# VH-VL binders against q9h9l3: the designs that were tried, part 243

Target 1, 176 residues: q9h9l3
Amino acid sequence: PRKMVAIDCEMVGTGPKGHVSSLARCSIVNYNGDVLYDEYILPPCHIVDYRTRWSGIRKQHMVNATPFKIARGQILKILTGKIVVGHAIHNDFKALQYFHPKSLTRDTSHIPPLNRKADCPENATMSLKHLTKKLLNRDIQVGKSGHSSVEDAQATMELYKLVEVEWEEHLARNPP

## First folded at step 13 (VH-VL)

Design C71 (framework fv_amlenetug)
Fold by ESMFold2-Fast, scan of step 13:
Formats: sequence, C-alpha cells, structure tokens
Structure C71 (fold): chain C 176 residues (1-176), chain A 120 residues (1-120), chain B 108 residues (1-108)
Amino acid sequence: as target 1 above (176 residues)
Amino acid sequence: EVQLLESGGGLVQTGGSLRLSCAASGFTFSDYAMTWVRQAPGKGLEWVSAISGEGDSTDYADSVEGRFTISRDNSQNTLYLQMNSLRAEDTAVYYCAKDRITIFGPFDYWGQGTLVTVSS
Amino acid sequence: EIVLTQSPGTLSLSPGERATLSCRASQSVSSDFLAWYQQKPGQAPRLLIYDASSRATGIPDRFSGSGSGTDFTLTISRLEPEDFAVYYCQQYDESPYTFGQGTKVEIK
C-alpha cells in the first residue's frame, strides 16, 4: 500500500492543423509496476492528427474509448493524495487539465541525481529513452509504431526508484 | 470582447485579510484555467495562484501557500483570491489573467490590476 | 523551479532601430512553452508571443520570437514610439510559472 504511482499519457493532435495536444491514452502503474489504469480516451474535439509514430494511437483505438470527462474523473481519483511520478509530467497534467501538488510530484526529467548517475549534465533535460538505456540497460520506445504508455510508466517508476531515498531526503530538507 | 475586471484591493494592516474578485466576460469562463499574478512596486511579475476551469484543482506559489485561497464561481463568471495573514511583502498590484488554451498555457488576457498595500 | 534570466537589463535605442532581447532558462523548456509580454507604465502586461514563436492576436508583424531549449529571443524589427516598454519572458512548461526579471527598452 505505497502511496506512489507513475503515469504516462499519449496525446493526439486536435484543433487547427492538429497543433493542440489532446489526451488519447493514459497508463498508471503502482510502485511495483503493476497496472492500475490503462485506457484509450476519446477527446471531445475532432482528431486531426493521430501522431501514430509517437502515440501509438490509431482510429481503431477510439471505437471503445472512454470519453475524456469520464476518464479524467477516474484518473484524478487514482492520483489524488499520492506521490505521482512521471517524465516531463507537466505534459500529462496539461492533457488532464489538472494541477497536482508540486510537493507530491516527481519528474524524472528534472531530478539532478538521476542525470548524474547517467553521466549527463545535472540541469539537462534527458529523454526517457536515453535515461532508461543508460541506467536500466533497457531499450524502450523501439520501432516506429508508437510508444507504449504502460512501458513508459513502468520505466519511469524504475528510474525514480534508483534515486528515491536520496531525492526524498533532499525534498524533506528542501521542500518544493 | 474578453474583459477581466479586478476589485477588492486596498490598504490593510499586517496580519489582516482581504478578498479580491475578478469579473470575467466575453468567453466561456468554465473552459479556462484562471490565474493571479502580482507585481510589487517597481518590481517584476510574480505568479501567485492558478485554478482549473472546473474549479476542482488549484496551485500556489510557495510564498503564499497556506495563506491564500483561490476559488471561482462559474455560475457568476467570477474568480476570487482570499488573502489571509498578510505580510508587508504581499504589497503589490494583483492581476487576474486568463489561460490562453485551457490550463498550463500563457496568459492571453489580463485585468487592469488592483493595488493591495500591507502596512504595519 | 525554472529560473529565467533576461538580458540586457536595459536596452537604449532610437525609433527605427532593431531590438533583440534574450531570455535564458536554467533548464530546458519543453515544447517551446515560452511566452513574451509587453508592459507599459501603469498598464497590465500584454501577450506578444507564445510557444516561443507564435504571434498573439493583434500583435504587429515587427514582433517575432525564436529559440528553443534554454535560449530564446524576442526581436522587434523596427522600433515604433509605442514599443518603448518593459518586456518579460515566461515559461509554462512546469509549475510554478516563472517570469524573467524584465528588459526595459527605453528611448536613447
């Protein structure tokens, strides 16, 4: 019963020329990497660009997708009061239209000790793929058929666990 | 035409309370996150607080966390900022502003600002 | 979290000249989530540029934005008298929203 989850969302393009990012899939895993939530989500606006190379979303996934407002309610119930881990997690929160408390947010793209372990500059923003390869010796986001948000959420939790003790101690002394 | 009109500013003693209001018109209020940004005399812009379109999610700058409460009444198209335990450092012009997209965007429209002066 | 540093602090120019304003972030800003605002004395800020390079509604063509990652630039190609103001950059990549300290563009 740990109060920590990891999240990863996939977005599709809506609005003029597909420039707006709208939530189309969300995966949430617990501390051990078990899936708590994984659903395709139907945006309220017309999908202009599936961005399939990155999102892995295709028209077929929208057939039985959960409407955005319902999915958002389900997701927020899981996230509320928990430490939420993500990579570039602001993008996920933006797609969810949700402000998660910064004291309970862990962004693996902005943890200096994690970059240090990967032999990267502490203030650089490294991709999830790069950090996972360097620190976990695992290749994710392989091929050109899109990312798996489950795989990404699991990798994100495992990356955070590498620095969890030292980073939580840092945050306790330097509250965000 | 989008308009935001702040009110409620004034002179208040250290330790006092004040509530600011922002009346919005010209857009679907509940579709957009709203924010408060302040500016101390002769200084730059400092973000204070934000609230989601539905009003069910909020965020605060560390300097005001636990003292200020942002809220909204979507039926009245009004944004609020309840300020408690005021300090001299809270002296500033307070602007309400609208998110350009829905949430976590830049602020495309701003009110005229309302001056809050906190003195001992 | 993300600290934005603007330079120069003051830029003294004449009407008709080109103004180039810099904004540097302490860490990379994702997806170009950077905006520029103009503020004149006694007035509220006005959005000029969003997503690093997109002009906001009603903003003249002489204003343009560029850059990515940690390095961003606002350019005013030919200063008009009404352009003398303070300019702020702002990131909206992550909470808390942060602004640069401002660059004052003043008449020489």
Scores: ipSAE 0.504, ipTM 0.823, lowest interface PAE 2.1, mean pLDDT 91

Design C72 (framework fv_amlenetug)
Fold by OpenDDE, second read of step 14:
Formats: sequence, C-alpha cells, structure tokens
Structure C72 (fold): chain C 176 residues (1-176), chain A 120 residues (1-120), chain B 108 residues (1-108)
Amino acid sequence: as target 1 above (176 residues)
Amino acid sequence: EVQLLESGGGLVQTGGSLRLSCAASGFTFSDYAMTWVRQAPGKGLEWVSAISGEGDSTDYADSVEGRFTISRDNSQNTLYLQMNSLRAEDTAVYYCAKDRITIFGPFDYWGQGTLVTVSS
Amino acid sequence: EIVLTQSPGTLSLSPGERATLSCRASQSVSSDYLAWYQQKPGQAPRLLIYEASSRATGIPDRFSGSGSGTDFTLTISRLEPEDFAVYYCQQYDESPYTFGQGTKVEIK
C-alpha cells in the first residue's frame, strides 16, 4: 500500500475585500502522527485579514515566513505519490493551488462510516472538532487563540485510521 | 493580444483515441493554468480538465478520469488533451481556456473550440 | 459536486429593459468564487463577472453581479441588442468546477 500523510492548512484573507483565502501555515504528519512539515507561509498578496481567532496567525508569524512559491514546492514534494488525508481538504488544496489525484485523496468530512461511528448522519458534514471529541475523546481547537494545524492534522489522521480498513475496501470496490 | 487556437478535432469511432492541441500566444504561457471545457451540441458547458502553469498539477472531471490526459509543452506554448476510450457522450466542441489566476478558474480567455464527434 | 441551477430557463425582454438572472447553488460557495459568462451563437463563452461581483476587463458597467452563499444574481441594467445571448454561471470553489445549465435571454 501507498504511504499515507495527513495535511492541515491555515489561511488568511487577502484580496480587496479579504475574501480570498491564502495559505499562511501548513502542517503535514505521517501515519504515526510525526510532523513532516510545519511552516508559516507568506502569501504573495497583502494580508487584509489574519483571521486570528480561527487561523491562529498573527503578524509576527509572517516576519520570517516561507514565501508561498518555495513552500508550495516543499509541500508538493512531500505529497507526491502519497495518499493524502485531510478534513474538508478541498480548502487546503485550493490554498495550495494544487490538485492531488482524487483516487489518492481521503477527506474525513466526507466518509459516511466515520459519521456513522460518531452517531452522526452519514451524509452530514461534521466538524473536525466534533468528530475528534466523539471518537477520540479529545478536545481540539480549544480557546480563542486559533487552531493548531499540527494538532488538527494529527487528529485527522487518527480519525481516518478508525475507518481505514472499511473505507479502503469500499474505495477498492467503488473507485472514484 | 491573447490568442488560443484549438486543433485536432474530428470524427472518431467509439473506443478510439484523439489528441487535441491548443496553441497559445500573447501571454507568458507557463505563468497560467490552462483548462479544457466542452459543450455537447445544443447543450451547456462542462468542465473537463485543468493543468497548472508548470504542469505539476492536474485535475479531471469524473466523466473523463482515467480516459483523458491533460498535458502541456511550455517550450512550444501548447496545451494538449489526449482522449482515449472515447464514448458517444464525449461528442462536443472542446474549448481551450486560460485561467485568470489559479488552476481553479475563472477563465478570462477562450479559444473558438474544436469539434469532436464520436460515432458507432 | 456543487450543482448550480439557473432561472429562468428563458427570459424574453426588449432592448432597454432590465434583466435579472438567478443562479442557485446546492451548497454554499466559499470566497464568492462564482463567475458569469456570456455566449452568443457560434461563439466561445466570454467572462463577464468573477468573484460574484467583480467585472472582467472590458465589460460594460450595465453588467453587475451580486450575491453570496447559495444565491447569486447577474443583472443587466439596460439591455442592448448585443446582450441577447445565453448566460452561464460557474463555481470554482470546489472540483469539479461546475456550470449552471444556462439562461437564454432572447428578444421579445
């Protein structure tokens, strides 16, 4: 089987109205939860909204942040050829301006067996925080200081591991 | 002036293959993602495939995944779409489109399209 | 996938009248990544609006876009003869980057 990694990104608001979500931090962990990558990233455009209460990003984090193009290259090298696990992962890929193969992507926000295990409607989109609490008995994203992308990536990987066998079998029978 | 010119369309039998090309000019080709969009006769628009400026990222619609391959030659300012295992429902005008900013769109420039007809 | 439903299917109006076109998404489109295109018979589509309300280069100010979340609108304040065409909305928030089925604006 292919190697597996989990990814979580934090975004800030750019563009005239701050509605464009630009990558400001990216964390990648392996199957065991070990951190493979964790960097603050400097968007190519002026930051209008740090979204600190959610992103945890502050101005001070951007002082020595890795330029986007450089960071993107580093991240893509890690992701290439691997199964990539994430939560609502389309947002991460959008911020990275990168398409990972659909057959190698696992989105924990769209795995019915995971929702079932958490006693949630199978077709509902549940938050990472909720699933983590229900299935791992762990509190993440606590407080008002913003999220930890490392913590979120680790939680995402652990959640996927709960349903990995079942879901991989399902995907084998029903390839995307 | 931005120009996009598609070629390679034509009549092909079901199960056959065809390769489309799009010649680009008037802008720095490698700086922009490119996209294929198709339109069946008398129908609406359907996103088919996209590729990043450097060609290191690609994406496909479910309807063509595993059958179509998007690629580009930045030294020739050309976009390609290799179409294998063609089906009747692949019959359409295929447009080459330039992405405005990212590989996700929107598309600020379009070619005039090339017609692909798949018959039994 | 995000399904975009446009209404009405056909809009019959006279030159000088106001046209209002709707595009409804099956789920919220984040960052307002919604575009509008114009297509005339035998021609390729042309970008009119991006990010829901930003006018593309060279597009007359009689064209405007509005909306957020799941409901978006394209407005043509005063129809010109050259504005009679088919209009498509498109989301580029999530792959696949789907189009609406189109609204035909025809002359009454």
Scores: ipSAE 0.000, ipTM 0.551, lowest interface PAE 10.2, mean pLDDT 92
Fold by ESMFold2-Fast, scan of step 13:
Structure C72 (fold): chain C 176 residues (1-176), chain A 120 residues (1-120), chain B 108 residues (1-108)
Amino acid sequence: as target 1 above (176 residues)
Amino acid sequence: EVQLLESGGGLVQTGGSLRLSCAASGFTFSDYAMTWVRQAPGKGLEWVSAISGEGDSTDYADSVEGRFTISRDNSQNTLYLQMNSLRAEDTAVYYCAKDRITIFGPFDYWGQGTLVTVSS
Amino acid sequence: EIVLTQSPGTLSLSPGERATLSCRASQSVSSDYLAWYQQKPGQAPRLLIYEASSRATGIPDRFSGSGSGTDFTLTISRLEPEDFAVYYCQQYDESPYTFGQGTKVEIK
């Protein structure tokens, strides 16, 4: 697989005390950073906590949001057979209720060469905001109105491109 | 309430095939991911494969990828594991287990296990 | 993949004593997505603890879990005869699901 996309999801709190993370927005960009998908998504469960400061999700976004089951189908059609890049991407896959093949998954929070370039311990899990600032000299997730999943997906793809050649060679010799 | 009942284990030769079944009851089967976990005699637990609630997404341990196929029939509340090209190291008790949440959770209910013995 | 290392491999104790079991992850486990299971000879594993510290339904309060990040602990405050078993930790933060190699709690 030559095709590569980056994904970032926003979650809201459902379940007891809002402790369950449910998908409420998903953004997918292509290799060049162009938006392939960006929709607000209506969770099947009652939203207890919009987590607006982090997610950027408000009740108004839910009025015309795509129901979870339909959105999931659309998203899986885009992801299937492609290399999918994300940051702490396991959280996105959990929210999508989806198993993506390990051989086609790239998690920028778990790429030792990327941490090394950022002067961080290779086995540490660094935030997307920190890596983006250190390696791309760009501030993301600015302000109190919530994160942009489009901005995060674009930053994630750019971070992966910094180590793509080295990491793909590593994976070819050491399959995941 | 929740019950998982496995069947299909037995003795098989290296290179052979075997299909395991797990009959589920007591919960809405299609709402939960299901998994197979195996345990070789005297050894620890090893996750083998998982399938999403709707059956449209699957995952496999590297050791079985390309040889095993997980599937489910939600109309019959049954989980399957088709095992091909069996090797001696596949000898184990195979458990089916239910995800506690919907997917990527811990496993709250397990079947009794079915023994698969692969010999030359 | 996240590798889980349990210690000690075997813990020899008497009924009434406290058991402390360790599970260390090769990388940080997000949101405490770590579970503990008990397995008795000839039986399937039984879920004891999920999300590092939440007790599963029907599990006695002598079982407690703690920890975060890379270091997790299962404590059995007063061993009962039925608690002598093998205990496994498991992470469900990311695929593949991985288990520790197990700690056997045996009668001294």
Scores: ipSAE 0.525, ipTM 0.823, lowest interface PAE 2.1, mean pLDDT 91

Design C73 (framework fv_amlenetug)
Fold by ESMFold2-Fast, scan of step 13:
Structure C73 (fold): chain C 176 residues (1-176), chain A 120 residues (1-120), chain B 108 residues (1-108)
Amino acid sequence: as target 1 above (176 residues)
Amino acid sequence: EVQLLESGGGLVQTGGSLRLSCAASGFTFSDYAMTWVRQAPGKGLEWVSAISGEGDSTDYADSVEGRFTISRDNSQNTLYLQMNSLRAEDTAVYYCAKDRITIFGPFDYWGQGTLVTVSS
Amino acid sequence: EIVLTQSPGTLSLSPGERATLSCRASQSVSSDYLAWYQQKPGQAPRLLIYYASSRATGIPDRFSGSGSGTDFTLTISRLEPEDFAVYYCQQYDESPYTFGQGTKVEIK
């Protein structure tokens, strides 16, 4: 196993008015973009809003989905001790109910050199779709049937690789 | 109904150790992340450490990383903070607080606080 | 880390007046992950507002929160004697959790 992985999660709405984002799918890829984990996950609470247009989650995906507590255990075994790359990754960690060390976290929505390469303001939060189109000339999150967390995780790793050397040197000089 | 009760504070010498406890009741303890927040005399609030509901992940403020250890015993509904290599700047009232959501939320219930005084 | 700056440091008002407290973030706080707390001398903080504008259980309607991104406001529409306290904002968007330095609302 590699020391660096990329993650992307899909969330559905649970709780009052579907306001709570609950984990419904998680994809993890290695440095080369190979899939290490990709499972539909059954939230412990009743799903109020599938958010299908964005999540791609439908009732059929829940039938044989892995229960949250089991899936969480499997995912955390993969993430623990590794550098984890994600886009707006704090949302994924919230859904996983997990604190990942800041020194091992890389958020492509908050890497100034990456925004600079995309001709965007360094402190702006740019979407994964925009950065991927601008820097990799690739369209992701296409269509109205939802996003692919595998595709998003792969794009996120590729984006990070564009600034990896520069950003790791920055972090070594300025430990988080 | 929800109650958090801290204990273990006191006077301790620079370089010493102290363990704080927080007894929780009135909610399903293992479903919620718990946190320690401190407040130096006459100063504002500073987050210190948090632990997930299951106790399998933790987070620390840079100022205490490597010196403090947060832990919990879900069978006894108790949260702990082991404080080592104490410094004068660790002098504060230490509050135990419950996450409102489950994790990464605001803190809806707080204990009364326990005073830790570090001096030489 | 996200630094929260509160203003003014002290607000001196009389009962019945409106209090407006500001909290500015050094970077955008997503999904309105911003809370406000009230603290009276010798007491623990009390949650007032979360998700920038949602009142916590038992909090009177005179307390309201607003704002998004980097600019947030706590408004107390008609100060009651029990409202004179220190108020803190807090972001819970990303680790580490951070608090503003506080605004003291004191009786004139």
Scores: ipSAE 0.520, ipTM 0.827, lowest interface PAE 2.1, mean pLDDT 91

Design C74 (framework fv_amlenetug)
Fold by OpenDDE, second read of step 14:
Structure C74 (fold): chain C 176 residues (1-176), chain A 120 residues (1-120), chain B 108 residues (1-108)
Amino acid sequence: as target 1 above (176 residues)
Amino acid sequence: EVQLLESGGGLVQTGGSLRLSCAASGFTFSDYAMTWVRQAPGKGLEWVSAISGEGDSTDYADSVEGRFTISRDNSQNTLYLQMNSLRAEDTAVYYCAKDRITIFGPFDYWGQGTLVTVSS
Amino acid sequence: EIVLTQSPGTLSLSPGERATLSCRASQSVSSDYLAWYQQKPGQAPRLLIYDASDRATGIPDRFSGSGSGTDFTLTISRLEPEDFAVYYCQQYDESPYTFGQGTKVEIK
């Protein structure tokens, strides 16, 4: 099978005013959309803002959450050596305090052929929700319960698969 | 029925202080973040400050940071805005707004506003 | 901060006509965290659209929101007399949670 996974993280607010984004959930799926990892994660600092509307994170989710350092180790073990697909993935890596090699990273928010396929400007940054609706005819991130990182990771992988052949060829000719 | 009623506005001199209040009803007050938005006469809307449901998180616009303090008393279903060192440019109608969930907005309910006039 | 620029400044139309209002962001608004408000003279603003395209409770079907990234649009399919007002867009992706300068929809 392909050494490719998709990742999506949910963050909560920490720091004095909750402006620091801290990892609170991470989901990883394989090429077929099967869940490889899905855990609630306990930040090292006190949570000031759960950002529940977006993150879907609630206080009860943190009761048995995996400590950040432990979770980070588990996640890095999964990601090592693989092509990692994500949307605006720099935010996920920042929250993980880990940066995957650029040559092995695929950010669906910065793939011109994907935007073109969605009838969007190639150099624009489109939301995962918008691209998923346009290209997969599927609604994600609906309701008031917050996002599902598993759903978002799966959508991200499916979007990438639409342009995988073209994009991989482009990257082979133009390595980052 | 959700209701928000602002009070405390009035005329104040430059450098003076004023405290606004917003009485809320019709919903579980502590479950929702609250926000102050102001509108200068004949101008647009400006976000001022927000506070989380439990009051443990606050945020301010740069224009009011260090001068204004947002707070809430969930036992009284009341939102406050303490305004110190007031300036002429603080003159505006101040609206109390209910956030849908978090301090980020959007705002699904608004009060009718209270006028604050700062003069020399 | 994210600056939201609305256009046109004033839109003069007749009842029954279609209104198209634009809101452009200085940078991409993630997750489509964009709202539209209506304000009539002497009244508080009212939420129309949130998350770029979701209609708030009680808002008529003639109001619709679209867009993503940096370009967003509010459409009123057929203007009613009560729709003549000022409309504001607002982003809640990043603090400060800025508003556009507003578009006035007036009767021609």
Scores: ipSAE 0.005, ipTM 0.566, lowest interface PAE 10.3, mean pLDDT 92
Fold by ESMFold2-Fast, scan of step 13:
Structure C74 (fold): chain C 176 residues (1-176), chain A 120 residues (1-120), chain B 108 residues (1-108)
Amino acid sequence: as target 1 above (176 residues)
Amino acid sequence: EVQLLESGGGLVQTGGSLRLSCAASGFTFSDYAMTWVRQAPGKGLEWVSAISGEGDSTDYADSVEGRFTISRDNSQNTLYLQMNSLRAEDTAVYYCAKDRITIFGPFDYWGQGTLVTVSS
Amino acid sequence: EIVLTQSPGTLSLSPGERATLSCRASQSVSSDYLAWYQQKPGQAPRLLIYDASDRATGIPDRFSGSGSGTDFTLTISRLEPEDFAVYYCQQYDESPYTFGQGTKVEIK
């Protein structure tokens, strides 16, 4: 019904001391939360730090993972021309090495009405976990085995839907 | 040694067109996003446009969207900016610049710029 | 878009003095994705500092960057004659890339 998707990516550490963030998993859901894409992705560079507590990525997930160039092509075909919702979504686009039009981008970490509903300062960048607990009364990113990018993408879409009407009207009056 | 050399600037009338080129050397061109940044006489820096390393995604400042087109030829290590429907406020020195990392980074190398003057 | 506001507009100092330049963002810049550039008349900008505090290749130790969130500072500990120039901050946290309006450091 809507040309809108939500995305969440998991990154691993590559490069010197594992300080570079490289894409290792991507999940994309549609407006209703149905999964359109969910793949483990093999970075072109050597993985120094799996960041497992955050990413949920382990060496076993890299076996038969989709190579970065192929995965990127598949993902961009899904994102192109759609409104893309994410949380701190700039990090996902950076990992994908992709420029998505700002007019079609919705970042739930930078929507003042969403922070206001959560009784948080409008200019603060609140975590997805905090906003989801406050506004949806749901615990995500629980435990020590890493995050589920599917769960995060679904939560992100649901958060956006809480402010969608108000925010789309704001953007129509104040184009990004 | 990384080098960027702009060309194609000049005097053009309002409503006219110009194509700028930037010849790159000293690095693997296709691995890095490239950008155009302009500076009007006596004014500050204004980002204009960027293109991904493979050339499959682009971004534009609102002031130039629909009028300017950024492109690249990775086989020739050349970046382009096609400028259409030029306005007086497009008068500036145009710099090409290289992303420091691959994309969404600061600009570590800049060309010396090419002057575009738009007059009626 | 993130608006960057630099202050002061002009800083008049003598060689040997310390220069402190401010850059304020209209919203938080995540992961310190902020850079500083130096520009001399008739020349292209030169990258000085990236990721708020990392010095670019070939940049002398007298240049340092600090700050996070919305408040960033470029410090030149002891001005040398070649340091009198215009300085720009830039964020690369989100599109569009934006620059501050510049601070001119001039000889008193």
Scores: ipSAE 0.552, ipTM 0.829, lowest interface PAE 2.0, mean pLDDT 91

Design C75 (framework fv_amlenetug)
Fold by ESMFold2-Fast, scan of step 13:
Structure C75 (fold): chain C 176 residues (1-176), chain A 120 residues (1-120), chain B 108 residues (1-108)
Amino acid sequence: as target 1 above (176 residues)
Amino acid sequence: EVQLLESGGGLVQTGGSLRLSCAASGFTFSDYAMTWVRQAPGKGLEWVSAISGEGDSTDYADSVEGRFTISRDNSQNTLYLQMNSLRAEDTAVYYCAKDRITIFGPFDYWGQGTLVTVSS
Amino acid sequence: EIVLTQSPGTLSLSPGERATLSCRASQSVSSDYLAWYQQKPGQAPRLLIYDASYRATGIPDRFSGSGSGTDFTLTISRLEPEDFAVYYCQQYDESPYTFGQGTKVEIK
């Protein structure tokens, strides 16, 4: 009965030597893969390293980007009370400075039935790229220009839908 | 100087309730997530619960989910832990601790702890 | 959850000796989000090392942390009398936060 969304965030390097990961983009899609939110986000601290090869973030994207505090408020209004799907989603929640309830969190990097469908060891943490190729026959995160958080969020939702019935039944019997 | 002072511990019977408080000073309280960590007599550290700086999100260890509620009053610089349906296994010193960064960091300051003893 | 296993359980050494403490994670810890704490009897834990290798404020340089992924080490280069204590590692990469079971560094 609960609404479900999928999220993916991009981070840039801030702080000493660019070692701190700060939120710079967030994409949220609904159950059908429609975009509910997709904004570039301006960190409150100076960006030392754009990490462009992975993040896809460039200096031009920071022009007119939504300030972190405002973006966080908008994002949390979308996530609150919903089942949130992500891949290695702890990284996204860390960037958002947000605790989402475990009972409403679905991490596609930690779902044993999903790995089983992909012919991978059940307790291994497989990358989103690998699972998407194996199970959806789709290539994501191609090239060196950075990842698309919209593409990643959509792929994550599609992967979860493959095991949704089985996994929700498992969680009902074994609450987290 | 950062200071955290716990209170509210004591002896309680199984099935009972207690509310712990942690008075914070010396930093901007609302900027940091706060946590409760407990330690049973002679045992190691166990994380119990955490709350975001604004108080808009919380997290719990599986062993306490549904029984304990973490909350905060940023106007009074105070953190709380409401403990219900207490079990003998909840007997421990309960520490209040401050996140070093803002959230999901290590804990840079800890209170002195308050002892909770749950008996039959 | 990420399980942290510390070894040895007890390390019996004399002042002036080197102590090497191990912490192993059941899963890779991202971005070195691992900390070390010192706890003396009757006291709260004290943060020593964060992000695997950075010393917290006021911590002497005889304390050092190293490692990444699943294998982490705390080294005390030359034990002082005040260093005999229990040491805990902790990961803060993902919820739930977890601690190792502790390593006791005792005199003798």
Scores: ipSAE 0.477, ipTM 0.811, lowest interface PAE 2.4, mean pLDDT 91

Design C76 (framework fv_amlenetug)
Fold by ESMFold2-Fast, scan of step 13:
Structure C76 (fold): chain C 176 residues (1-176), chain A 120 residues (1-120), chain B 108 residues (1-108)
Amino acid sequence: as target 1 above (176 residues)
Amino acid sequence: EVQLLESGGGLVQTGGSLRLSCAASGFTFSDYAMTWVRQAPGKGLEWVSAISGEGDSTDYADSVEGRFTISRDNSQNTLYLQMNSLRAEDTAVYYCAKDRITIFGPFDYWGQGTLVTVSS
Amino acid sequence: EIVLTQSPGTLSLSPGERATLSCRASQSVSSDYLAWYQQKPGQAPRLLIYDASSRATGIPDRFSGSGSGTDFTLTISRLEPEDFAVYYCQQWDESPYTFGQGTKVEIK
């Protein structure tokens, strides 16, 4: 399969002292950056820390949010069989309680050519904000009102497209 | 108390098949990812396969991809590992283990293990 | 694949001594995704430490974990007879889950 999407999830804190990360929003965009999915998601556990500065999630967003089990089914239906692009995407898959095939996974935090283009050490984990500013000359995650998962998913897809040809060739020669 | 009990191990010829089972009790089975970890005689631990709580998502080590299938029956609190095209290198004690939180965590409870011996 | 390398391969110590076990990762691993297990002959592994430094339920306080990035350490402050076993580190920061090759702590 050659269909490709990018995903970004926002998590809130649940469990003791809010240390558990629970899915509270998910955005998925297609290759061209068009939104395929963008919903607030109600965790099954009590939210103790909205982490609003980073997540952008407030109590008001939970009122009509899609319950986790239903949202997960909708999201997995979109991701299944597609190449999924994300940044530190393991955290998104963990929040979704989902194993995506590694052969169909692209993590822009672990693509050495992308770091090289940004004048960063090839094995370092660089933030999405830093890579987007360096390579796309665009400021994302601006201010203290939280991140836009749509904006982050779109930036992630655009970053991947910068190295897509060389990275897909690398993966064909060195299957994951 | 959490209990995990493996069964189904035994002696099998190269190219043969075996199905392992793991009976779980003492926790809400469908809330937790489950995994199989193996250990060859005198060797270390090797992760084999994992399955999500709902059973709709799976992952495999490269060495077993296409030959082994992990599945679960949440109505019976049972985890399975179907092993096909067995090789001598698959000889190991197979442990079933429970994820500590839900998925992508450490394994907080393990079964006693079941021995699989593959010979020519 | 993240490769975990444990050292030393074998520690020969006496009861009452301090044991220090190392686990080095081939690339950075978030502390939140590093665990240590104990295995005795003929037994299944037992979770000792998760999130690099949190003790699992029922684990004595003589066991402690520390570290970040690529370097992690398990310390047993005062070895008891029951602590002579093989110890494994494990990461789940990235698929696939990987274990170190193990460090055997044996009686001198």
Scores: ipSAE 0.491, ipTM 0.818, lowest interface PAE 2.4, mean pLDDT 91

